# VH-VL binders against SUPPRESSOR-OF-WHITE-APRICOT/SURP RNA-binding domain containing protein 1 (SWAP1), part 26

Target 1, 142 residues: SUPPRESSOR-OF-WHITE-APRICOT/SURP RNA-binding domain containing protein 1 (SWAP1), of Arabidopsis thaliana (Mouse-ear cress) (o49570r267to408)
Amino acid sequence: LPADVAMELNGVLGNLNGTKESIKSAKIWFMQRSPFAPALAEALRDRVFAMDDSDRQMHIVYLANDILFDSLQRRTNLHEFDNEALAFRPILGSMLGRIYHFPQNKEENQSRLEKILQFWASKEVFDQDTISSLEKEMKSGP
Below, E stands for the ipSAE of ESMFold2; O stands for the ipSAE of OpenDDE; V2 stands for 0.75 times the mean of E and O plus 0.25 times the DockQ between their complexes.

## First folded at step 16 (VH-VL; framework fv_zilovertamab)

Design j5 (from n2 with heavy chain Q104T; at its last look DockQ between E and O 0.82; V2 from the best seeds 0.78)
Fold by OpenDDE, look of step 16:
Structure j5 (fold): chain C 142 residues (1-142), chain A 120 residues (1-120), chain B 107 residues (1-107)
Amino acid sequence: as target 1 above (142 residues)
Amino acid sequence: QVQLQESGPGLVKPSQTLSLTCTVSGYDFTDYYIHWVRQAPGQGLEWMGSINPRGGQTSYNQKFKDRLTISKDTSKNQVVLTMTNMDPVDTATYYCARDLFFGTYYFDYWGHGTLVTVSS
Amino acid sequence: DIVMTQTPLSLPVTPGEPASISCRASQSVSSYLAWYQQKPGQAPRLLIYDASNRATGIPPRFSGSGYGTDFTLTINNIESEDAAYYFCQQYDNFPYTFGEGTKVEIK
């Protein structure tokens, strides 16, 4: 990531406080920087791994959900992955796995993450094979 | 089944503070955001604010930012709306509503609403 | 704030005929648009979300369409039980805003 984008990302994530507004604001910022989606997705994963707060980790998952859903709504062909979906696909498994096995609020967050995966499947954010792969990676842990 | 119910005084005097309670049941209280929406007689709906029941983080409509406070009581599965300096213009039916899912922003369940009249 | 304008505000409909309600946003809200039904003395009920998806339990005769600024709620083969207020809501940006509401009356 360019230094300026990285700095901005830190600011955005610093303002991500669990409000709906902060999540939407972060999503909008992300969508405006679509060319950096792969690097940004990786940065989000890395942030999740660096966090010691399960609630804050989940906020990043909520952000990822908003990004993926927004990109889905903008697809010209629903059966073709968009730029953001392609960017998140390789990193989501490890990101979710970190949270899934995190000791704090473990059972509750496991249930939430499973629901999120089901949501992505039902909305066809990812194909069923990808969903299965993500679920497997999530449950196997980092 | 999912239920939301508003409760509080139906009559408030001008300049006094309104306190309303939204009691939820039928689901995990901490999983979904709670919003407050009001509707003045003969007018449209107006979004007031929301709260994350898990962490207590709030968002407010700028129009009400200086007068409105939303809080939660996890032990009672309740969200409380407090609005100061009430005026007759604040006469409305007040609703609490729930988000459908994580990362979504439309309301799948609403309370029946409670009418609040501001009058001397 | 995003202004949502509904037309018409009152819509008399004969049973069996279709009804269409328009909702126009002052700026694009993408597909982040919901429709609700509200009957007197009852809580609002979600009909449509994300512009075109029917909520669980909503009959197929209710449909939503549109993207960006112009949206339409269509009720095919209107029934007496459909007499109610209908309103749209955008959730693309804060603060969330609603249309004025449309009163559907059965002739």
Scores: ipSAE 0.840, ipTM 0.936, lowest interface PAE 0.6, mean pLDDT 96
Fold by ESMFold2, look of step 16:
Order: sequence, then C-alpha cells, then structure tokens
Structure j5 (fold): chain C 142 residues (1-142), chain A 120 residues (1-120), chain B 107 residues (1-107)
Amino acid sequence: as target 1 above (142 residues)
Amino acid sequence: QVQLQESGPGLVKPSQTLSLTCTVSGYDFTDYYIHWVRQAPGQGLEWMGSINPRGGQTSYNQKFKDRLTISKDTSKNQVVLTMTNMDPVDTATYYCARDLFFGTYYFDYWGHGTLVTVSS
Amino acid sequence: DIVMTQTPLSLPVTPGEPASISCRASQSVSSYLAWYQQKPGQAPRLLIYDASNRATGIPPRFSGSGYGTDFTLTINNIESEDAAYYFCQQYDNFPYTFGEGTKVEIK
C-alpha cells in the first residue's frame, strides 16, 4: 500500500459509524482504489482483529457487503469472480470468525452474520462451495 | 405481521415543537433502521432522516438538521421524531418506514402516515 | 441533491393495456433505484428494488428496467386496482430523493 493510501484508509475507517451514509461513503472511496483491493481487504480484516467493540467490527462487515454488491454489478466474466470478490475471499472467513466468537453481543452478532452469509448465497456473491467454506471457517473460530 | 404506526398531534401552531412516535410490531426492532419521510399535500415525498435501531446513530437530511432530532426507545419498540420551530410549510403527512440493518437502502414497509397541520 | 424527474405526471390508462412511467436522475445512480405504489389513504408499497427486482408478493405484471439515469416502470395488463400514485426513489447518494410521482387513473 502506498503511504498516502494507507493514511486515507485510516481516516475512512475512523469515520465509519452506525449510519448507512458512512458505510456508503467508505465503499465509494474503496471502489476508486480497485488496484489495491487485496491489500485494502487485508487491512479491513486487520482492523477487525484490532478492535475491541463488536458494533464497530460489524460496521466493517457491512462495508465489505456494500463493496461486494457494487463489484458484483461490474463482474466482467460470467464464470469467474470479479477483482473485489477475489480480494475478499481469502480474508472473510477469519474476519467473520473474529466477530462470531467475540463475547460482546455474541448471540445477536452470530444471528446477523448467519443472515449475511445466507444473503450472499441467495444473491450469488459467491458460489455455494465458497459460502459453505466461509461458514465452516467462521464457526471454527479465529 | 409487520406493522408501523405513526401517532402524534394533528394540529400544531407555528413556532411550536412537533413530536411524533413510530410504534412497530411483528418483527425484531433491532434488525431495521427507521426512517422518517414526509409528503406535503399534493406534493412528492421528502426524506427527513433515520436512526440505527442498535446503536442509535442518526442521519439527517441537511435541510432539517438544525430542527430535527430522532430518538428511539428499544423497550417500547418506538422511534420518536422531534422537530422544532414548526412553520405552515411543514404541513404534511409524516410516515415512518423501515430498511434492513445491512445491504439495502430502500423501504419494504411503511406506516399509514399521520397528517400534521401547522396553522395559526 | 440528485433530482428525480418523472414523466408523465398524470397517466390515464385503459384496463388490459400496458402502461409505462419514466424516471430520470440528474446524475447516474447505477441500479440504486426503487419504485413504490401508493393508493389513497394507504401506506406506500414497495414494487421494485435495485431497478429491476420485483419485491415479494408483487404481481408479475409489474416490471422495472434501466440503469444509470433512465428508468422505466412497466405495468402490463392494467387492472382497475392499479389506479394509484407511483413514485421512484434513488438511494445512490444522500439525501435519498424521490420523483414527483405519476398518478395513474382509469379512463
């Protein structure tokens, strides 16, 4: 990551809160930096691991969701995932697992994460094998 | 079944403060944002603002931000709109509507609305 | 704010025939557009989301199309109960904004 992009990301994540406006703004910023998507996705996962507040962790998952849906509309090859889907696939399982096992608001967060995975399956963000793998990794813990 | 019900005064005098309540049932209150939308007689709809049902964070249309407060009471399944310094141009039907906690930005259920008239 | 322009504002229709309503955004909203129906004295009802997806329980005679700035709601085989106010909403950028609406009337 160039140092200026990393600094901008820190500011963007610092502005994430529980409003849909903040989630949308962060998604717009992310999509403008598509060449850095793998490093940016990893940075989102790292931020979730560093956080001690499950509400803030969930906001990053909602950001990831918005990025994945925006990129789904741009998928250029019917038979392969787009750049953002590929960037998130390796880090989502551990990111979700961190939150799934976090003690604060545990049952509510587990219910919401399961709904999000089912939503991704129903909209074909990822294929069913990928969804099953993510669910297994999420439930197995960090 | 999902229900949203607006309640409050039908008549407010200019410069007074309006307080409206949206009471919801038939679903988990914490799974949906509540939005307020108004419609002046014979006019289109205008989005006013919203509240996150879990953390209570609010988002306001800039047009109203100096006069509008949205709050919630989770134990009562209620969201309250408070709007200060009412003016006759604020005469409208006020609706509450919901959208899901993630991934959507459109309203799948609305209340029936409550007419508020601002008149001297 | 993104301005949403609907045409026509009034649309007389004959039962059994198709009708269409146009919604134009002042800048691209991608597919972030919904359509609603509102009958007198009733709550608004979601018809279409994400420009073209029919909401749960909406009859197949309702369909949506478009991308970017130009969107269309089509009602095939108009029925008498389809007389209502129809409006679009963009949700690409805040504040959310709505079209002025189209009043569909049986002629």
Scores: ipSAE 0.688, ipTM 0.874, lowest interface PAE 1.5, mean pLDDT 90
ESMFold2 (binder alone), look of step 16: mean pLDDT 90; pTM 0.894

Design j6 (from n2 with heavy chain F101S F102S Y105S; at its last look DockQ between E and O 0.09; V2 from the best seeds 0.00; counts 0 for: pae O 8.6 > 2, placed apart)
Fold by ESMFold2, look of step 16:
Structure j6 (fold): chain C 142 residues (1-142), chain A 120 residues (1-120), chain B 107 residues (1-107)
Amino acid sequence: as target 1 above (142 residues)
Amino acid sequence: QVQLQESGPGLVKPSQTLSLTCTVSGYDFTDYYIHWVRQAPGQGLEWMGSINPRGGQTSYNQKFKDRLTISKDTSKNQVVLTMTNMDPVDTATYYCARDLSSGQSYFDYWGHGTLVTVSS
Amino acid sequence: DIVMTQTPLSLPVTPGEPASISCRASQSVSSYLAWYQQKPGQAPRLLIYDASNRATGIPPRFSGSGYGTDFTLTINNIESEDAAYYFCQQYDNFPYTFGEGTKVEIK
């Protein structure tokens, strides 16, 4: 990941406060760097693992959700995955699992994460097999 | 700027079919879900359904599923509500509303609404 | 369907004083709750999303709080222009549902 992009990412995530405006701004920044989407998605997952604050962890999940719905709206066929959906698919299970097992606000966050997976399934962000795999990874230990 | 405009008949006879059009401007039509919400005179709001502007996939309140269809015309930046077998209890102001496409289904922009009266 | 119950249904207020409106969900909606203002003859206006986040352009006298089943909209320093209906909406699960509304009146 280029050093200037990594530094910009730190700044973007530092300004991420859970508001719709901050999440939208971070999503716009992310989408402008589409060629780096796989590396950026992995960096988001790694940041969630490094965080010790479940509220900030959830802000990253809301950012990922915003990116996935933006990319879904750009998808020409609902059943074909776009660049960003493909970039997030391999890292979401462990990212969600980190928060699912995090002791701070555990029950509240578990409910939130289960509902997010249900929304993704109902809107076909991912296929049913992928959703089932993500849920399995999320609920299993790290 | 972002604008939503409902259009259609103000009066429909019982058992007839209602067709309402929501025309949008000021943003890319394919970037945001469109929802229909109605408000009977002197009453609260009732969510009816939504459409994904790209694939055309819809979600409906089960109350209306058998008689409600939501469709789109991308070339005209339009979403169309069609509801069959209208009844006087369906008299309401009908709004289209824009959902932020990040899966958060609260409505940041609303049309002005169009009153539909169902009467003989 | 998730039932949203608002209390009170009518709320007389004096300009300059605070007011609060309660919204109770029949089951947990986490933080997936919005508040709207609707003035007579107008479409609803978004005030608060995700239970506590103020929408763009909404004055700071509006604030929201709550999680799960019990939510509150607080209007500090009521102004005469705040006379309106106020609705909560849950967006946790389909169908999305609204509260009955609270009529805020200047008196």
Scores: ipSAE 0.013, ipTM 0.553, lowest interface PAE 8.0, mean pLDDT 86
Fold by OpenDDE, look of step 16:
Structure j6 (fold): chain C 142 residues (1-142), chain A 120 residues (1-120), chain B 107 residues (1-107)
Amino acid sequence: as target 1 above (142 residues)
Amino acid sequence: QVQLQESGPGLVKPSQTLSLTCTVSGYDFTDYYIHWVRQAPGQGLEWMGSINPRGGQTSYNQKFKDRLTISKDTSKNQVVLTMTNMDPVDTATYYCARDLSSGQSYFDYWGHGTLVTVSS
Amino acid sequence: DIVMTQTPLSLPVTPGEPASISCRASQSVSSYLAWYQQKPGQAPRLLIYDASNRATGIPPRFSGSGYGTDFTLTINNIESEDAAYYFCQQYDNFPYTFGEGTKVEIK
């Protein structure tokens, strides 16, 4: 990531507090930087791994969800992954796995993550094979 | 310093093809989408299309889809606009502008614009 | 296409007074709304992005608000240098579309 984008990302994540407004703001910021989506997605995963707070980890997942859902709405062809979906696909399994196996609020977050995967599947954010892969990676853990 | 500069002919005859070049500097060429926006004299702004310099993906305003082509030359840090069958109604100042994300963002840097007059 | 309608198209303002320009989208554009200033012979300059964020170097007297379909650009304590055209632009969907522009004139 360019230094300026990285710095801005840190600011955005610093302001991410789980409110709908904070998530929305972060989403908008992310969406405006589509060329950096792969690097940004990786950075989000890395942040999840660096966090020792399950709530904050989940905030990032909610952000990812909003990004992916928003991107989905913008697809010209629902069967073709958008840039953001492509960016998140390779990192989501490990990200979700970190949270899924995190000791704090484990049961609750596992349920939440499972619901999110179901949501992505139902909305066809990802194809079923990808969903299955993500689920497998999530449950296997990092 | 980020700079965008449009270059090309200031005069085009009707039915001829316009070719404009946007040369960018001051940043990594492949990091940002480049858009073309034109403005007829005394009129508003009209988005024409965009290109992702990294992958070459393009987006076009349907109004121009049949006669507009946007391409890139990474080796020269240039984006090229080609528009066929020019008409006097196409007389305008043409801008290239930088955007962080095609279809998702605003234009933070603009070229100075180049006036293109279509006349016999 | 999303139609952006600006009002008014002409806005005379006395120095020191506030100016407000409205931009209405034909459909919701969420917060994907930008404002630009354009002076004669110059390219547009980004003022506001994401409906309410000031671009770098933009004076605090410029502010944006709104969400969905209704947006407002406010210029507080208008200065002579603020005489220009102002455009809104949505970037929610292709094609990007701009408002007609508002000419702000200083009395």
Scores: ipSAE 0.012, ipTM 0.610, lowest interface PAE 8.6, mean pLDDT 92
ESMFold2 (binder alone), look of step 16: mean pLDDT 91; pTM 0.932

## First folded at step 17 (VH-VL; framework fv_zilovertamab)

Design g1 (from j3 with heavy chain D28E; at its last look DockQ between E and O 0.91; V2 from the best seeds 0.84)
Fold by ESMFold2, look of step 17:
Structure g1 (fold): chain C 142 residues (1-142), chain A 120 residues (1-120), chain B 107 residues (1-107)
Amino acid sequence: as target 1 above (142 residues)
Amino acid sequence: QVQLQESGPGLVKPSQTLSLTCTVSGYEFTDYYIHWVRQAPGQGLEWMGSINPRGGQTSYNQKFKDRLTISKDTSKNQVVLTMTNMDPVDTATYYCARDLFFGQYYFDYWGHGTLVTVSS
Amino acid sequence: DIVMTQTPLSLPVTPGEPASISCRASQSVSSYLAWYQQKPGQAPRLLIYDASNRATGIPPRFSGSGYGTDFTLTINNIESEDAAYYFCQQYENFPYTFGEGTKVEIK
């Protein structure tokens, strides 16, 4: 990840504050850097692991959702994964699991994460086998 | 059933402060942002701002940011719009509307709106 | 701010016939556009989201199309109950902005 893109990401995540405006702005920034999507997705996961505030962790999940939906809206075939879906697939299970087991607001966050995962299934962001694998990893880890 | 109900004064004098309340029912209050949208007579709809009912974070249309405060009372399932220094140009029907805590940026439920007239 | 231009402002319709309403954005909103119906004395009702997806409970005679800057709401087989105001909303960028509205009325 180039040092200038990493610095910009740090600023973008610092501005992520639980408003729809901040999440949309971050998504727009991310989509303009699509060639870096795998490294950016990994950085988002790493940031969730470093955070001590479950609300801010959830904001990153909402950002990931918006990125995945923006890319889904651009697909010409719903059943073919795009660059962003492929970038997020390997890191989502551990990211969701970190929040699922985080002690702050645990019950509410678990409910929200389950809703998000079911929403991804219903919109075919990922195939059903991938959704089942993500749910298994989320609930079993650590 | 999901309901959003606006309430407040129908008449406000210039320079005074408007307070409108959106009372919601039929769903989990903290799962939906509440937005305020207004429509002046003969004009289009105008998004004013929103609040995250879980943490209280607000987002405002830049046009209103110096005059507008959106706040919440979770115990009453209420969101309150407060707008200072009202002017006759602020005469409008004011709506509250909701969108889901993630991924949704369109409004699946609205209130019926309340007309606020600003005049001497 | 993205300006949403809606045409026509008034649309007389005959039951059984199709009708269409246009919404044009001043810059691309990709597919981030919704359509609403407001009948007299009622709260606005979501019809279409993401340009073409019908909301829950919306009959298939309502359809949306378009991408980028030009969007259309089509009402096939108009019913008398479809007399209402219709307006579009973009949610590509903040602030959200709305079309001026179209009054659909039975001839």
Scores: ipSAE 0.795, ipTM 0.897, lowest interface PAE 0.9, mean pLDDT 91
Fold by OpenDDE, look of step 17:
Structure g1 (fold): chain C 142 residues (1-142), chain A 120 residues (1-120), chain B 107 residues (1-107)
Amino acid sequence: as target 1 above (142 residues)
Amino acid sequence: QVQLQESGPGLVKPSQTLSLTCTVSGYEFTDYYIHWVRQAPGQGLEWMGSINPRGGQTSYNQKFKDRLTISKDTSKNQVVLTMTNMDPVDTATYYCARDLFFGQYYFDYWGHGTLVTVSS
Amino acid sequence: DIVMTQTPLSLPVTPGEPASISCRASQSVSSYLAWYQQKPGQAPRLLIYDASNRATGIPPRFSGSGYGTDFTLTINNIESEDAAYYFCQQYENFPYTFGEGTKVEIK
């Protein structure tokens, strides 16, 4: 990532406080920088791994969900992955796995993550094979 | 069965503080954000603010920022609205409504609403 | 703030005929648009979410369409029980905002 984009990302994540408003604001910022989607997605995963707060980890998942859902709504072909979906697919399994096995609020967050995967499946954010792969990686842990 | 129920005084004097409580049941309290929406008699709907029941983080309409506070009591599955310096123009039916912790920003369930009249 | 403008504000309809309500946003809200029905003395009820998805339990005669700034709620084969106010709501940006409401009356 360019230094300026990385700095802005830190600011955005610093303001990600769990309000719906903060999540939407972060999503808008992310969508405006779609060429950096792969690097940004990796940065989000790295942030999740660096965090020791399960609520803050989940906020990043909520952000990822909003990004993916927004990108889905903009697809010209619903059956083809968009730029953001392609960017998140390789990092989501490990990201979700980190949270799924995190000791703090483990049971509650496992339930929530399963609901999110089900949502992605039902909305066809990812195909069923990808969903199954993500779920497997999530449950196996990093 | 999902239920949201508003409760509080139906009458408030001008300059006094309004306190309303939204009690929820029939679902996991922390899985849905709670919003407050009001409707003046014969008028449209106005979004006031919301709270994340997990961490207690709040968002406010700037119109009410200086006199509106939203809080939660997880042990009672309740969300509380406090608004200071009430005026007759604040006379309205006040609703609480929910949206999901992810992927939902519309309101699938509403309370029945409670009428609050501001009058001397 | 995003302003939501509904037209018409009053809509008399004969039973069996279709009814269409328009909602226009002052700026694009993508598909983040909901429709609610409100009967006298009752809370709003969700009809449509994400512009075109019917909520659970909503009859097929209710449909939503549109993207960006222009949206339409259509009620096919209007029934007497459909007499109510209808509101659109955008949730693209905070603060959330609603249309003025449309009163659907049955002739």
Scores: ipSAE 0.847, ipTM 0.937, lowest interface PAE 0.6, mean pLDDT 96
ESMFold2 (binder alone), look of step 17: mean pLDDT 91; pTM 0.924

Design g2 (from j3 with light chain S30D; at its last look DockQ between E and O 0.93; V2 from the best seeds 0.85)
Fold by ESMFold2, look of step 17:
Structure g2 (fold): chain C 142 residues (1-142), chain A 120 residues (1-120), chain B 107 residues (1-107)
Amino acid sequence: as target 1 above (142 residues)
Amino acid sequence: QVQLQESGPGLVKPSQTLSLTCTVSGYDFTDYYIHWVRQAPGQGLEWMGSINPRGGQTSYNQKFKDRLTISKDTSKNQVVLTMTNMDPVDTATYYCARDLFFGQYYFDYWGHGTLVTVSS
Amino acid sequence: DIVMTQTPLSLPVTPGEPASISCRASQSVDSYLAWYQQKPGQAPRLLIYDASNRATGIPPRFSGSGYGTDFTLTINNIESEDAAYYFCQQYENFPYTFGEGTKVEIK
């Protein structure tokens, strides 16, 4: 990850708050750096693990959702994952699991994460086997 | 069933402060942002701002930022619009509308609107 | 701000025939566009989201198309109850902006 991109990412995540305006701005920034998607996705997961506020953790998940839907609209082959889906697949399970087991607002966050997974399934962001694997990884205990 | 209902005064005087309440029912209040949109007579709709129902973070159209406040009362399932220094050009029907906490940026349910006239 | 221009502003229609309403954005909004129907004294009703997806409970005679700056709402086989105002909304960029609306009337 080039040092200038990493510095910009820190700024973008620092401006991320609970407004849809901030989520959309962060998504636009991310999509302009699509070649770095795997490293950026890993950095988002790492940020979720470092956070101690589940509301801020959920904002990262909403950002991931917006990225995945922006890239879904551009998907070249209906039966293959696009670049961003491939980048996020390996890190989503642990990211969601961190929040799923986080003590702050636990029941509400679990409900929201389950809604998001079902939404991804219904829109075919990932195939059903992948959604099942993500759900299993998310729910696995400490 | 999902319902959004605007309430407040139908008439205010110039320079006064408007306060409108959006009361919601039939869904989990914390799952949806509430937006305020207005329509002046004979004109198009204008987005004013929104509030996150969980964290209370607000986003405002820059046109209104100096005199608009949006707040919430979760225990009453209410969102309140407060706008200072009302002017006759602010005469409009004011709507509240909702969108989902993630990924949705269009409004699936609206209130019926409330007409506010600003006149001496 | 992204300006949304609707054409026509008034559209007389004959039941059983198709009708189309155009919405043009001053810059690209990709597919981030919705269509709403509003009858006098009623709340607006979501018809189409993401340019072409019908909302829940919307009959298939309503369809949306377009990408970027030019969008069309098509109502096939107009029914009398389709007389209403129709307006578009972009949600690519803040602030959200709306078209002026099109009044559809039975002639």
Scores: ipSAE 0.757, ipTM 0.894, lowest interface PAE 1.2, mean pLDDT 91
Fold by OpenDDE, look of step 17:
Structure g2 (fold): chain C 142 residues (1-142), chain A 120 residues (1-120), chain B 107 residues (1-107)
Amino acid sequence: as target 1 above (142 residues)
Amino acid sequence: QVQLQESGPGLVKPSQTLSLTCTVSGYDFTDYYIHWVRQAPGQGLEWMGSINPRGGQTSYNQKFKDRLTISKDTSKNQVVLTMTNMDPVDTATYYCARDLFFGQYYFDYWGHGTLVTVSS
Amino acid sequence: DIVMTQTPLSLPVTPGEPASISCRASQSVDSYLAWYQQKPGQAPRLLIYDASNRATGIPPRFSGSGYGTDFTLTINNIESEDAAYYFCQQYENFPYTFGEGTKVEIK
């Protein structure tokens, strides 16, 4: 990532406080920087791994969900992955796995993550094979 | 069965503080954000603010930022609205409504609403 | 703030005929648009979400369309029980904002 984008990302994540407003703002910022989607997705994963707060980890998942859902709405072909979906697919499993096995609020967050995967499946954010792969990686842990 | 119920005084004097409570049941309290929406008689709907039931983080309409406070009591499955310096123009039916912790920003369930009249 | 403008504000309809309500946003809200029905003395009820998705339990005669700034709620084969106010709501940006409401009356 360019230094300026990295700095802005830190600011955005610093303002990600669990309000839906903060999630919306972060999503808008992310979507305006689509060319950096792969690097940004990796940075989000790294942030999740660096965090020791399960609520803050989940906020990043909510952001990822909003990004993926927003990009889904913009697809010209619903059956082909969009730029953001392609960016998140390689890092999402490990990200979810970190949270799924995190001791704090473990059972509650496992339930929520399963609901989110089900949502992605039902909306066809990812194909069923990808969903199954993500679920497997999530449950196996990092 | 999902239920949201507003409760509080139906009459408030000008300059006094309004306190309303939204009590929820029939689902996990922490899975849905709670919003407050009001409707003046014969008028449209106005979004006031919301709270994350998990961490208690709040968002406010700037129109009410100086007067409005939203809080929660997880042990009672309740969200409380406090608004200071009430004026007759604040006379309205006040609703609480929910949206999911992810992927939903529209309101699938509403309380019945409670009429608050501001009058001397 | 995003301003939502509904037209018409009053819509008399004969039973069996279709009704169309327009909602225009002052700026694009993509598909983040909901429609609600409100009958006298009742809370709003969700009809449509994400512009075109019918909520659970809503009859097929209700449909939503549109993207960006222009949206339409259509009620096919209007019934007497459909007499109510209808509101659109955008949730693209905070603060959330609603249209003025449209009163649908049965002739």
Scores: ipSAE 0.885, ipTM 0.947, lowest interface PAE 0.5, mean pLDDT 96
ESMFold2 (binder alone), look of step 17: mean pLDDT 91; pTM 0.916

